VH-VL binders against Increased recombination centers protein 19 (IRC19). Designs and how they scored, part 42

Target 1, 188 residues: Increased recombination centers protein 19 (IRC19), of Kluyveromyces lactis (q6cq02)
Amino acid sequence: MVLIKSRKSIVTATNVCINSSSKFYLTEEQVQSLGDKEFLTASYRRFLRMRQFISKRQMVKESYTTYLRYKFKIEDFELKRSKLLSVSGMSAMDFRSSVQKSLCFLIKAFSISDAYSKDMIDDSHKCKKIIKNLLTVDYHRNRIINRSSNMYQYYRKDFTFFTDGQNIGLKQFEENLMRLNECLGTRL
Below, E stands for the ipSAE of ESMFold2; O stands for the ipSAE of OpenDDE; V2 stands for 0.75 times the mean of E and O plus 0.25 times the DockQ between their complexes.

## First folded at step 18 (VH-VL; framework fv_disitamab)

Design ko1 (from p1 with heavy chain W55S W101S F102S; at its last look DockQ between E and O 0.03; V2 from the best seeds 0.00; counts 0 for: repeat SSSS H101, pae E 16.8 > 2, off the site)
Fold by OpenDDE, look of step 18:
Structure ko1 (fold): chain C 188 residues (1-188), chain A 121 residues (1-121), chain B 105 residues (1-105)
Amino acid sequence: as target 1 above (188 residues)
Amino acid sequence: EVQLVQSGAEVKKPGATVKISCKVSGDTFSSYRMHWVQQAPGKGLEWMGRIIPISDEAYYNQKFKDKATITADKSTDTAYMELSSLRSEDTAVYFCARGDSSSSGYSFDYWGQGTLVTVSS
Amino acid sequence: DIQMTQSPSSVSASVGDRVTITCKASQGISSWVAWYQQKPGKAPKLLIYAASSLQSGVPSRFSGSGSGTDFTLTISSLQPEDFATYYCQQYDSYTFGGGTKVEIK
């Protein structure tokens, strides 16, 4: 197996992993001191920088980028949350924490190292699987959205597919993802 | 605020068994690993083992594999550690600690107050 | 198992002093090291995680550095409340260093 190690990454035939992940994190000082807009911008940029590690496939990178735009600019997370779990209410601090934890989750997924412990390896693999599944589902969702303009509202804003009985599997996926988010404090 | 509250001090005779508890409040119990750490009098910290409450998967330091049994009750957000066949060498303060596998890496960001276990004839 | 050799075991210092504590891992562990402070009769407190990340609420006079096998905790200007015992820890098997007691000179 071909292994290329650089200061920034470890590249294999099938994967690109983070070698030094420090620059992808927000510091605790940044999380505490930045304004809301600045925090979001800084976080968004860091998520974007993660694209190179998501997949070698351009299509997957594009799906990831599209998903990020949705998550940061469009999604009403509280609305989605309330419709799925009948739970609402997140403070600004909770929001920042959830974004930070989500970034950490992503970094964890793509930062495997020979120095990792058993727990770290296991967690990394689990995170990666979750991200891959999430993007796969979103890819298919986007294919539908791209075929019909009204589907964007349906899937991304109103979440009509939660109640129309036509997308039971997708609803269940979203429910499970939301429960995962509640458990981990993320907003994937 | 996240808090870890441990059960009170124990005095046992050699050969006895003791079970100490660690109740977590203020956050999601099942999303974190719960660790146990031993500190003998005047000595340093020694990791004993951990449990993943959601899966009940426990992992031990080889040194404590036959000494400690770690369990968790998700319904009460409580982790337990049972120490068997107690010896004088087991006299120590035992801490529970939460392992944050996200924001703080795999470090222990919250700790219980410690439980003193004294083994004496 | 990975061992953490911490030095010095004790250090005498005065308020305002720069204090440096080191930990050496028996093998490369990237940046997977945490630092803790413990005061008598109390539980340890997390100071630094991932070698150089400052835990929330910890004063900025604390800093961590290092990667691979050599790690350092630095207190830039020792304060009265900083007299305590400090421990490093690696994430692989959660092994702690032997501890460093920072005492009043």
Scores: ipSAE 0.513, ipTM 0.812, lowest interface PAE 1.1, mean pLDDT 91
Fold by ESMFold2, look of step 18:
Structure ko1 (fold): chain C 188 residues (1-188), chain A 121 residues (1-121), chain B 105 residues (1-105)
Amino acid sequence: as target 1 above (188 residues)
Amino acid sequence: EVQLVQSGAEVKKPGATVKISCKVSGDTFSSYRMHWVQQAPGKGLEWMGRIIPISDEAYYNQKFKDKATITADKSTDTAYMELSSLRSEDTAVYFCARGDSSSSGYSFDYWGQGTLVTVSS
Amino acid sequence: DIQMTQSPSSVSASVGDRVTITCKASQGISSWVAWYQQKPGKAPKLLIYAASSLQSGVPSRFSGSGSGTDFTLTISSLQPEDFATYYCQQYDSYTFGGGTKVEIK
């Protein structure tokens, strides 16, 4: 696990500078000591603050916010994992640690600092591309879903589309993302 | 230790409403899913629905969608199930159960003691 | 939705016997099955989760196996406290099997 602590400003493609502070990352103390409601609230606020760094395009900002709401309020991650990977058992990674690592992944993707080595910059670019691709796929998925119908249940809650052969490309994308989550201990 | 304590037995007439409570202690209520299970006399277990307290989202077995209303009060760590328009066939023991220690709740690791609801004339 | 067909509906057995209970899912469900024990007038108790993982505090004479559609609960040497009704449950839509009553011969 990598906990990113930075005393430097973050500069994005939108030229927004932010100073390092606890408002942008989850400290080990926060992961270990906050009550569950406080932890989820603090986590959600930190993910939401990163909205301004994703893109200058409003459409991408809205896709990110929509994706965050889905991940925090609706998605059954363990059900999704089990159906995609055809494996027994729950995730080994602690829930709070996986949220912390997911936030670190996002911060790394959209942070620029003079303290970054060449390898850190390259890693940041890889993370950024993964996030942007994820948001693009989610945007297109949202265009085909009618929330007032069984399509939302099919694609977003029970993930029954994994088994009927009509969504092979989308299933493969979700499987690849889940395998990445397994490797990194994240919940992207 | 985690403990789920349900409200006591109820005797109701047909057409009445009952609200069963399930108070959770010994662990964090909002991190888990809360499920409700019916067991009619001499019969097996039947899942009725669940609530995710963190998002306040309830989802129901189609059989019970017009019978049950599941809610949660995070300030008191209590889940509720309301049964409306009671009929004799609603006579059963009703259990609350907690999903395991993950946010997805894949198995029911702790159960309430059950609440007998008897509906008779 | 996914039906769970549990068999047998009852079994008569003696202390020390090996008891095998099966559940069959109407669709593939990977290993997402739990097994519960219930004694009369009591709440169910989780024994096995994820088809084969033993819940903390459950004796090692209980074991589970299976993947896909066919799942088995085995009690390797039946003890007096094991006379109860056993249920399987799939996690996708939370459907229970019909139950298997294990009773003294």
Scores: ipSAE 0.000, ipTM 0.461, lowest interface PAE 16.8, mean pLDDT 80
ESMFold2 (binder alone), look of step 18: mean pLDDT 90; pTM 0.935

## First folded at step 19 (VH-VL; framework fv_disitamab)

Design g1 (from f1 with heavy chain F55L; at its last look DockQ between E and O 0.22; V2 from the best seeds 0.00; counts 0 for: pae E 6.0 > 2)
Fold by OpenDDE, look of step 19:
Structure g1 (fold): chain C 188 residues (1-188), chain A 121 residues (1-121), chain B 105 residues (1-105)
Amino acid sequence: as target 1 above (188 residues)
Amino acid sequence: EVQLVQSGAEVKKPGATVKISCKVSGDTFSSYRMHWVQQAPGKGLEWMGRIIPILDEAYYNQKFKDKATITADKSTDTAYMELSSLRSEDTAVYFCARGDWFSSGYSFDYWGQGTLVTVSS
Amino acid sequence: DIQMTQSPSSVSASVGDRVTITCKASQGISSWVAWYQQKPGKAPKLLIYAASSLQSGVPSRFSGSGSGTDFTLTISSLQPEDFATYYCQQYDSYTFGGGTKVEIK
């Protein structure tokens, strides 16, 4: 049941949904004119603005923010990709495109419209599920690692995924997520 | 460049079955939906159905649910549409078209060249 | 199912003319409309998606507008290569408008 409906959002008992999502995207002009650093900063801000739609729970919002900071500031995506998929070379996907697709993915997860098709609705649900699972896994990960430990280095930077004392489920999740990224062209 | 290449024209008798193909090249087949669109001679476009190859999940326009069967072979990046119990009314050009999640959304950004199916006694 | 009523069915125009084609949805569909161009014997070509986004490679003389139920495709200055049939399409059930043939006056 919809509790609050505005021009920009729809608030239900359990969710805050995007009703108008255009403001969350970068314009084509911005994508073309911004330098790399500016593009990343602008993109980052837009991802941050999505926090309100991730969950009503503050804990989840914090997890999301923490994840974003890691993704934008710490993670070497290409290294992670190479380690998880055992591939050499860089992805053929354009960096900016992958960021935009990732944002679109996120927006899609939390969008709602009275005019969505079956496919749009299904895709939205899938995206939402993936995001929720991702954040759940990341929350778990953060409980077992910290920035001052070797575990942080292994899981967040080197992606060595040693067999001893590691959660194989985390590795498998990351592998699957990376395969999803390969399929969709995202960098979730 | 992304290309959708369809099989050649078909001539069939009423009651027959025809299967046309659409091979995708230049991009990842499994990342997109493959749609089929009918265009009767001198008429407009009508959406028939789509398949998500990675899921092997097809969805149909109710009008074509009993007429068309859409499949995909991920190993060959090819989508298929089988039309059964052909009638004269099924005479048309059939297009395959690609749809994605993101940029173009649920529009069709690439099309096959079309396959003419002629049903005549 | 959502119906797309496209108008006009045909229009005669000259090179340089401004051409406007409209589609009306039977119910609100936000901005989930695409526009296509089709030439005889050829497959349709995507021009506009999401009501107003220009597909890559499409000339800027093409533009789309609208939201809710009323949508418009505009060719600001018709070129010789623009004589074709145009279709709108909505995302909900992938239905197309009836088409508009742009002919030489």
Scores: ipSAE 0.726, ipTM 0.884, lowest interface PAE 0.8, mean pLDDT 91
Fold by ESMFold2, look of step 19:
Structure g1 (fold): chain C 188 residues (1-188), chain A 121 residues (1-121), chain B 105 residues (1-105)
Amino acid sequence: as target 1 above (188 residues)
Amino acid sequence: EVQLVQSGAEVKKPGATVKISCKVSGDTFSSYRMHWVQQAPGKGLEWMGRIIPILDEAYYNQKFKDKATITADKSTDTAYMELSSLRSEDTAVYFCARGDWFSSGYSFDYWGQGTLVTVSS
Amino acid sequence: DIQMTQSPSSVSASVGDRVTITCKASQGISSWVAWYQQKPGKAPKLLIYAASSLQSGVPSRFSGSGSGTDFTLTISSLQPEDFATYYCQQYDSYTFGGGTKVEIK
């Protein structure tokens, strides 16, 4: 996989996500050569830096941060994937590459530039809608979970709700998101 | 390495339909835009349209909107272009090409080998 | 729609010559220009994107410049493998120039 930093003249008006690959972006060298702990730390910092571009509203920033912590510290992605897609076996996509592609998805969603082509603006808007929808669903799921630790296990850790017939809409959302991840090579 | 492999050459009669495939390997198909380009014999390149596979969203050059139908199959990483009501002036090589934000800001960084469609008799 | 007027339509040149090809857009397109090389019977190959960014694996003798409406592709010292047809393209709405055939003198 090749991720190309846009040329400086294209992104001069943004001054944010593309100005420095080391600040917001994971280079191919970083993906290939960092130790495991250093890679996770560098990745997490870059995702955290995106929160200021996602929203000025503190509540949305906190929701994003909570979701991010869940994805990095708690979620068993491979378990979730296997249950949603009814498949045995591990993901074909390399873990580090999937993290890098997920970060690139956020950069597309929230990079701002007056110099972007119409196709870049269109792609940015589509990625942004997906992220906003994901955060909205997660916000409402957290309200359901607040009742007990058994609901947290049920919805967040073992994903038992996929088979209970009472959460059809939420299950469908998770299936759609997982299929999108399979197509894009991401871990959203 | 990303590769775009197109279906083989076709010879068709006037009025027929042809469907050209473009299989993508080496990267995630749905994350970018797939384009189709016509090159008539001895002529230059002309953009025909594109699709965004994850959205199933096709957009056409006005010249080709009634001639071409562009689709994608996300499960097989394949884009398709169907040409209907073929006429002799549709004889050309047809290329697929990819556009991706990070690889070159949606310029066409990878191209298929081309498919010659010949309309005669 | 944005027309791209490419000139010259052909140029006859020798190995080692400097070759300059121009494209003029019918309206401003910032830096949304790509340059492609096409050899007979082959698919086009991306050389330059964003007016002046060199694609990976393309020799440094190729360069692009311009902004707004006027763009150039320059081959600083023509090599035998550079005899081909070159196309500009604006890639906001994907219009190609008419092409420039670079042939052996």
Scores: ipSAE 0.051, ipTM 0.648, lowest interface PAE 6.0, mean pLDDT 82
ESMFold2 (binder alone), look of step 19: mean pLDDT 90; pTM 0.937

Design g2 (from f1 with light chain D92E; at its last look DockQ between E and O 0.32; V2 from the best seeds 0.00; counts 0 for: pae E 2.9 > 2)
Fold by OpenDDE, look of step 19:
Structure g2 (fold): chain C 188 residues (1-188), chain A 121 residues (1-121), chain B 105 residues (1-105)
Amino acid sequence: as target 1 above (188 residues)
Amino acid sequence: EVQLVQSGAEVKKPGATVKISCKVSGDTFSSYRMHWVQQAPGKGLEWMGRIIPIFDEAYYNQKFKDKATITADKSTDTAYMELSSLRSEDTAVYFCARGDWFSSGYSFDYWGQGTLVTVSS
Amino acid sequence: DIQMTQSPSSVSASVGDRVTITCKASQGISSWVAWYQQKPGKAPKLLIYAASSLQSGVPSRFSGSGSGTDFTLTISSLQPEDFATYYCQQYESYTFGGGTKVEIK
């Protein structure tokens, strides 16, 4: 049931959806002309704009913001990848492309159009589920670690996942997510 | 460069079964949907179905639901389509086509060269 | 099921001509339409996606427009290599239009 519909969004009882998503993407010109730092900053801003669509719950929005900050400012994705997948070398995926695909992934999760195919709907639902699970797991992670602890170093920077006190479920989730990234070319 | 290479032409008798393949190279097979499209001689294009290799999930045009079985082998980056109970009207060129998850939307950005299946008594 | 009515079925044109092909959807489908070019004995080639987005590598003389139910493919200045059959396609159920053959006048 649609409760509020505007040119920009559709608000239902359970979801806030994007009606017009074009403004959330970087233009091709921007992608080509921006330096690395500018690209990252611009991308980061687009991700932040998505916060309002993640959830109606403030707590979830905060979790999302925290996750974004970590992803953009702290995480060594390649290191994480190598540790989780036990692979050497860098991903073949272009960095900018992976960021754009990730943004698209996120937008797709929360976009609604007047006309959807079955596949579009299914993809949107899958993306949404993955994002929700990701944030749930990250929320849990943050409950067991903090920036001042060795656990933060282990789980957020080194990705050592020590046997003592390790969360096997968390590790498995991260592994699965990384495998998904390999398949989709994203860096969620 | 992304390429879709299909298996060769087939000649079958009515009632027979044929399985054609489509191998993808130059990109990640699992990142996309693989579609199959029928084109009867001198006719237009008709979508038959698709598979999502990652999920091993196939979806069919109702018209072809009992005719075609679409599968994928992620280890070889190959999609398959099996046509059963072949009839003369199944004589056509069959194309595999790639559907993008992201950039080109749900359009088909790369196509195989087509496989002619001829059904004759 | 959504039907795509494509017109004309054929058009004769000369090099340099402006060619317009129309596709009408039986119901509103936003901008979820693609256009393809097919030459004899060859696979279709994607030209336009999402109604108006030009596929990479496609000449700029090709353009797409429309939303809702009415969509148009335009070739601003027909080139010799453009003589082919063109198809529209909608994303909802992946149905194609009947095709338009662009022939040399």
Scores: ipSAE 0.722, ipTM 0.885, lowest interface PAE 0.8, mean pLDDT 91
Fold by ESMFold2, look of step 19:
Structure g2 (fold): chain C 188 residues (1-188), chain A 121 residues (1-121), chain B 105 residues (1-105)
Amino acid sequence: as target 1 above (188 residues)
Amino acid sequence: EVQLVQSGAEVKKPGATVKISCKVSGDTFSSYRMHWVQQAPGKGLEWMGRIIPIFDEAYYNQKFKDKATITADKSTDTAYMELSSLRSEDTAVYFCARGDWFSSGYSFDYWGQGTLVTVSS
Amino acid sequence: DIQMTQSPSSVSASVGDRVTITCKASQGISSWVAWYQQKPGKAPKLLIYAASSLQSGVPSRFSGSGSGTDFTLTISSLQPEDFATYYCQQYESYTFGGGTKVEIK
C-alpha cells in the first residue's frame, strides 16, 4: 500500500498533505509480518503522529490523545461490538487489517492538498466530519464520567449502559459508529 | 486480493431494461468509489458514473443521466447499474471499476471482466 | 466538462521501438491523469497514475510525464505483449481520451 504522493508538503491547518512517508502508514509487510507487540507499538505510534494534522488547537489534540489512549489501552472492542450488535464471535475483518484501515481513514480525513482531485477533497471532508464528531462525543462523555470507578465501568469497560434504557442517545451513537465500522472494516 | 466479478452477457430488445451487477471480494466494498464505463463496439472508453457506497451517493456523466441508474448493496458488496429504454446504440461492453485513495489515488486500479449487452430486434 | 485530446489515434511499430503517446486536457488538471492499456476482449489495465507514478506490477519500460494540460506516456522499448490500445484519463471528472492503438508493423 502506497500513500498518494504530492510535490507539495503542506503543514498549515487547512492544507495538510501527508506525503510519502512510511512513518504515517502501516505497510502490508508490517501488517503481515510484525509480532503482536511490535504491531501494536507501531500502530499506536502512527496514530499519535496524526495528532499534528488533526488540529493546531491544543484542546482538540488533547481530546484526540485521550480518545486514542482509551481505544488502545482500555476498550474491549469485540466485547463492545458483540453487545451492541447482539452477536457472538469476532469481527469479519481481522484485527490487524481493521487497525490499518482505521489509520487510513484518519489519513484521508486530514491529508488535504491543493493538488488533490475533487473526489479526494470530498472524501477527505466526509472522513474529517466523522472524526470530529467522534471526538466531540468522547469529550462530552468524559465530562460526565467522574472519579467514580462504577461510572467508568458502566460507560467505558462493561458497557452496561447499553441495556438500562437511560442512555438511549449515547447507545444510538455507539450503534451507528459500530455499523459504520462493520461497513468500512475499521475500528474507529 | 481484490476482485470484481460482473454478471453475464445480456441480449435485450429495444425498450427493455437491464441491470448489471458487479460483486467485489477481497476487501471492504463500502469505502471504494465504484465506477461504470461503456465501450461501444470498436470504440473507446466512456465514463458513465460512479457511486460511493457508504454514503449511497451517485454521480453521473450528463450524457447518461437519463439512461443509467447506479446503486449499491453494502450487505452483499455489490454495485449495480440499470440501463433503461434500451436502444440499439446501447449495445456495448459495460465495465465496473474501483477507485481507492491509497492504492492509486482514485484511479481505476481494479476492473470487472465486462458485461456485453446486445440490443437487437 | 474537461476534454482529453489523445494523439496519435494509431501507431505502427516494431519490437524494440520507442513509442510516445500524448494527451492534452482542455483545462489544467494538475497531475491527475491515469494511463490504461487494453487488449481486445479484455478489461483495461492501469499502468500509470498521478501522471508519472508506475502501478505495481507494471514494467519499468512504461513511464508517464507532464502536468497541467500536456501529458505523455512513453514505452521505451516495445515488447510483443505491448501491442494494445492505450487510453489516458483525467480523474477530476473521469473523461477518457480517444485511445491510441499500437499495432505491429
Scores: ipSAE 0.437, ipTM 0.768, lowest interface PAE 2.9, mean pLDDT 84
ESMFold2 (binder alone), look of step 19: mean pLDDT 90; pTM 0.938

Design g3 (from f1 with light chain S30N; at its last look DockQ between E and O 0.30; V2 from the best seeds 0.00; counts 0 for: pae E 2.2 > 2)
Fold by OpenDDE, look of step 19:
Structure g3 (fold): chain C 188 residues (1-188), chain A 121 residues (1-121), chain B 105 residues (1-105)
Amino acid sequence: as target 1 above (188 residues)
Amino acid sequence: EVQLVQSGAEVKKPGATVKISCKVSGDTFSSYRMHWVQQAPGKGLEWMGRIIPIFDEAYYNQKFKDKATITADKSTDTAYMELSSLRSEDTAVYFCARGDWFSSGYSFDYWGQGTLVTVSS
Amino acid sequence: DIQMTQSPSSVSASVGDRVTITCKASQGINSWVAWYQQKPGKAPKLLIYAASSLQSGVPSRFSGSGSGTDFTLTISSLQPEDFATYYCQQYDSYTFGGGTKVEIK
């Protein structure tokens, strides 16, 4: 049931969907011409613009923003990957490509329309579920982690999770997410 | 370079079953959909179905639902299609094709070379 | 299911000619159309995706346009290697058009 429809979005009782998603992507020219820093900044801005589609709930939007800041400013993805998957070396995936795919992943999650095919709908739903779960887990994580404590270092920087069996579910989630990233070429 | 290599031509009797393979190399098998497309002699292209290897989820054209069974082996980066109860009208070239999750969307960016299946009494 | 009506079924043209192929969808499908080239005995090759995006490695003389129900593939200046059969395909149910054979005049 569509409650509000605009050129930019479709608002239903439960969802805010993207009606026009083209503006959220970087052009190929931009991807080719921008330096690394500019690319990251431009990408970050686009991820931020997606905030309005993540949820109607302010808390979720805030969680998303917090997660983005961490992902773009703090996280060493390669280190995290190596620790979680027990692999050596860097991913074969191009950095820019992985960022773009991640953005596409996010956009896809919130671009569903009644006119979409079964596969498009299914993909969108899968992406949405993954994003929702990710943010839920991250919200939980932030309830456990004090940034001024060693916990932040363990969970956000060194990725030395507890070995005493505590929060094993969180570790497993991160492992699974990283495996998903390996499959899709994303860096969620 | 990404390559899709299919198994060789098959000659079968009516009522028989055939299983053809499509091995993917040069990229990550699991990140894409594997599609199968039929092309009867001198005819156009017809989509048969697809599988998502990561989820082991197959979806079929209704026309081929009872004809084709699509599977995938992630350990060997190979997709399979089994055709059962073969009839003369099943004589065709069968293509596997890759569908991208992201950039090319729901188009087919790479194709196998095709497998001719001939059904004759 | 969405049907794709492709026209013409065949066209005779000369090198250097502008060739236009059309596909009409039975219902609106936004820009969810791809175009392929197939040569005899070969697999199809993706030319255009998302109605107007040129696949990597495809010559710029190929272009796609359209949205909704009407889509067009254009070859601005036909080259000898372009004589082939072309297909449109919609994303919804992966239906192909009937094909257009581009033949030498």
Scores: ipSAE 0.706, ipTM 0.873, lowest interface PAE 0.8, mean pLDDT 91
Fold by ESMFold2, look of step 19:
Structure g3 (fold): chain C 188 residues (1-188), chain A 121 residues (1-121), chain B 105 residues (1-105)
Amino acid sequence: as target 1 above (188 residues)
Amino acid sequence: EVQLVQSGAEVKKPGATVKISCKVSGDTFSSYRMHWVQQAPGKGLEWMGRIIPIFDEAYYNQKFKDKATITADKSTDTAYMELSSLRSEDTAVYFCARGDWFSSGYSFDYWGQGTLVTVSS
Amino acid sequence: DIQMTQSPSSVSASVGDRVTITCKASQGINSWVAWYQQKPGKAPKLLIYAASSLQSGVPSRFSGSGSGTDFTLTISSLQPEDFATYYCQQYDSYTFGGGTKVEIK
């Protein structure tokens, strides 16, 4: 169970608040037993529900939605990983578990409670900063892509920019994020 | 199943150093808060400190800040605690334990088996 | 730091008895209290977290209550395997109570 508190919902430490079973969490049974289509649909819905807690600003909500769509529909995560880390094997964490853990990371980032312990406040704050940095970097990447009519492939699909020497800061951010994903078993 | 397996018992002389390991299996080590707890013979439990492996951030009970050094190796999913300048009153069982947000709200739901450190002349 | 005053320090009881153990925090800690059971030579085992939430696999005869500063662990009908030492812990800064040894009468 998870604790989430916001202006729109209240969740206690062992329950998700509201009229029914948690709408924000993927249970272990869902990870293990859903068909592939149902799993992707359930996962996407849960990530999308989180946008109301990420920001009150429409621009940030849209940036998050755009990033989410990219992650679910376009990104070749394993290609990205192999290029950044110079490795040829698959991720240690299976796909479904990594999606579940990524959702958990967002839940921690945007859960707010006056009753949180010091550890929960600290963890929430750290997770939130990482997600906000990620979205800020992605926003600026989109501006670069939009200035150059054919850069989507370069920045989003084949990741050619990792080796061009012109995007050192962005490459280092992506490398650090991928190392974080390796440690946490996430796909942020 | 999550398991915490600690290194074996140690016998040391006063002034020596000991390093205890706590290897985690069965879930994602880097996201935990890893804690160390002292229990002197016949005594209660006393929290010594913890580390957040993903951020390499250690925090200590002030009583132990000059005695213990807590580290983690994310590549081997292992937490460590080093005790320096050992004295006979450091004779105790030392436990590692984990806290995790989604299991039990950072309470200590899994513990290592304990490592007895005996300090004698 | 937050002190946890646990009482009694020992309880002599028979199988079937109801046992109540109390912890008092030196300041308000909401509900962030855990209760642990420890048998000789073994690691502590989590029973209750967040003051009243029963850990998975723990028998329902164990229950916790309280908020703020006063917390209670109750064993509704003591079983032979329940003779052990019990510790409360506030886990905002990780202070343990002194322990309560539950012994055979």
Scores: ipSAE 0.538, ipTM 0.800, lowest interface PAE 2.2, mean pLDDT 85
ESMFold2 (binder alone), look of step 19: mean pLDDT 90; pTM 0.934

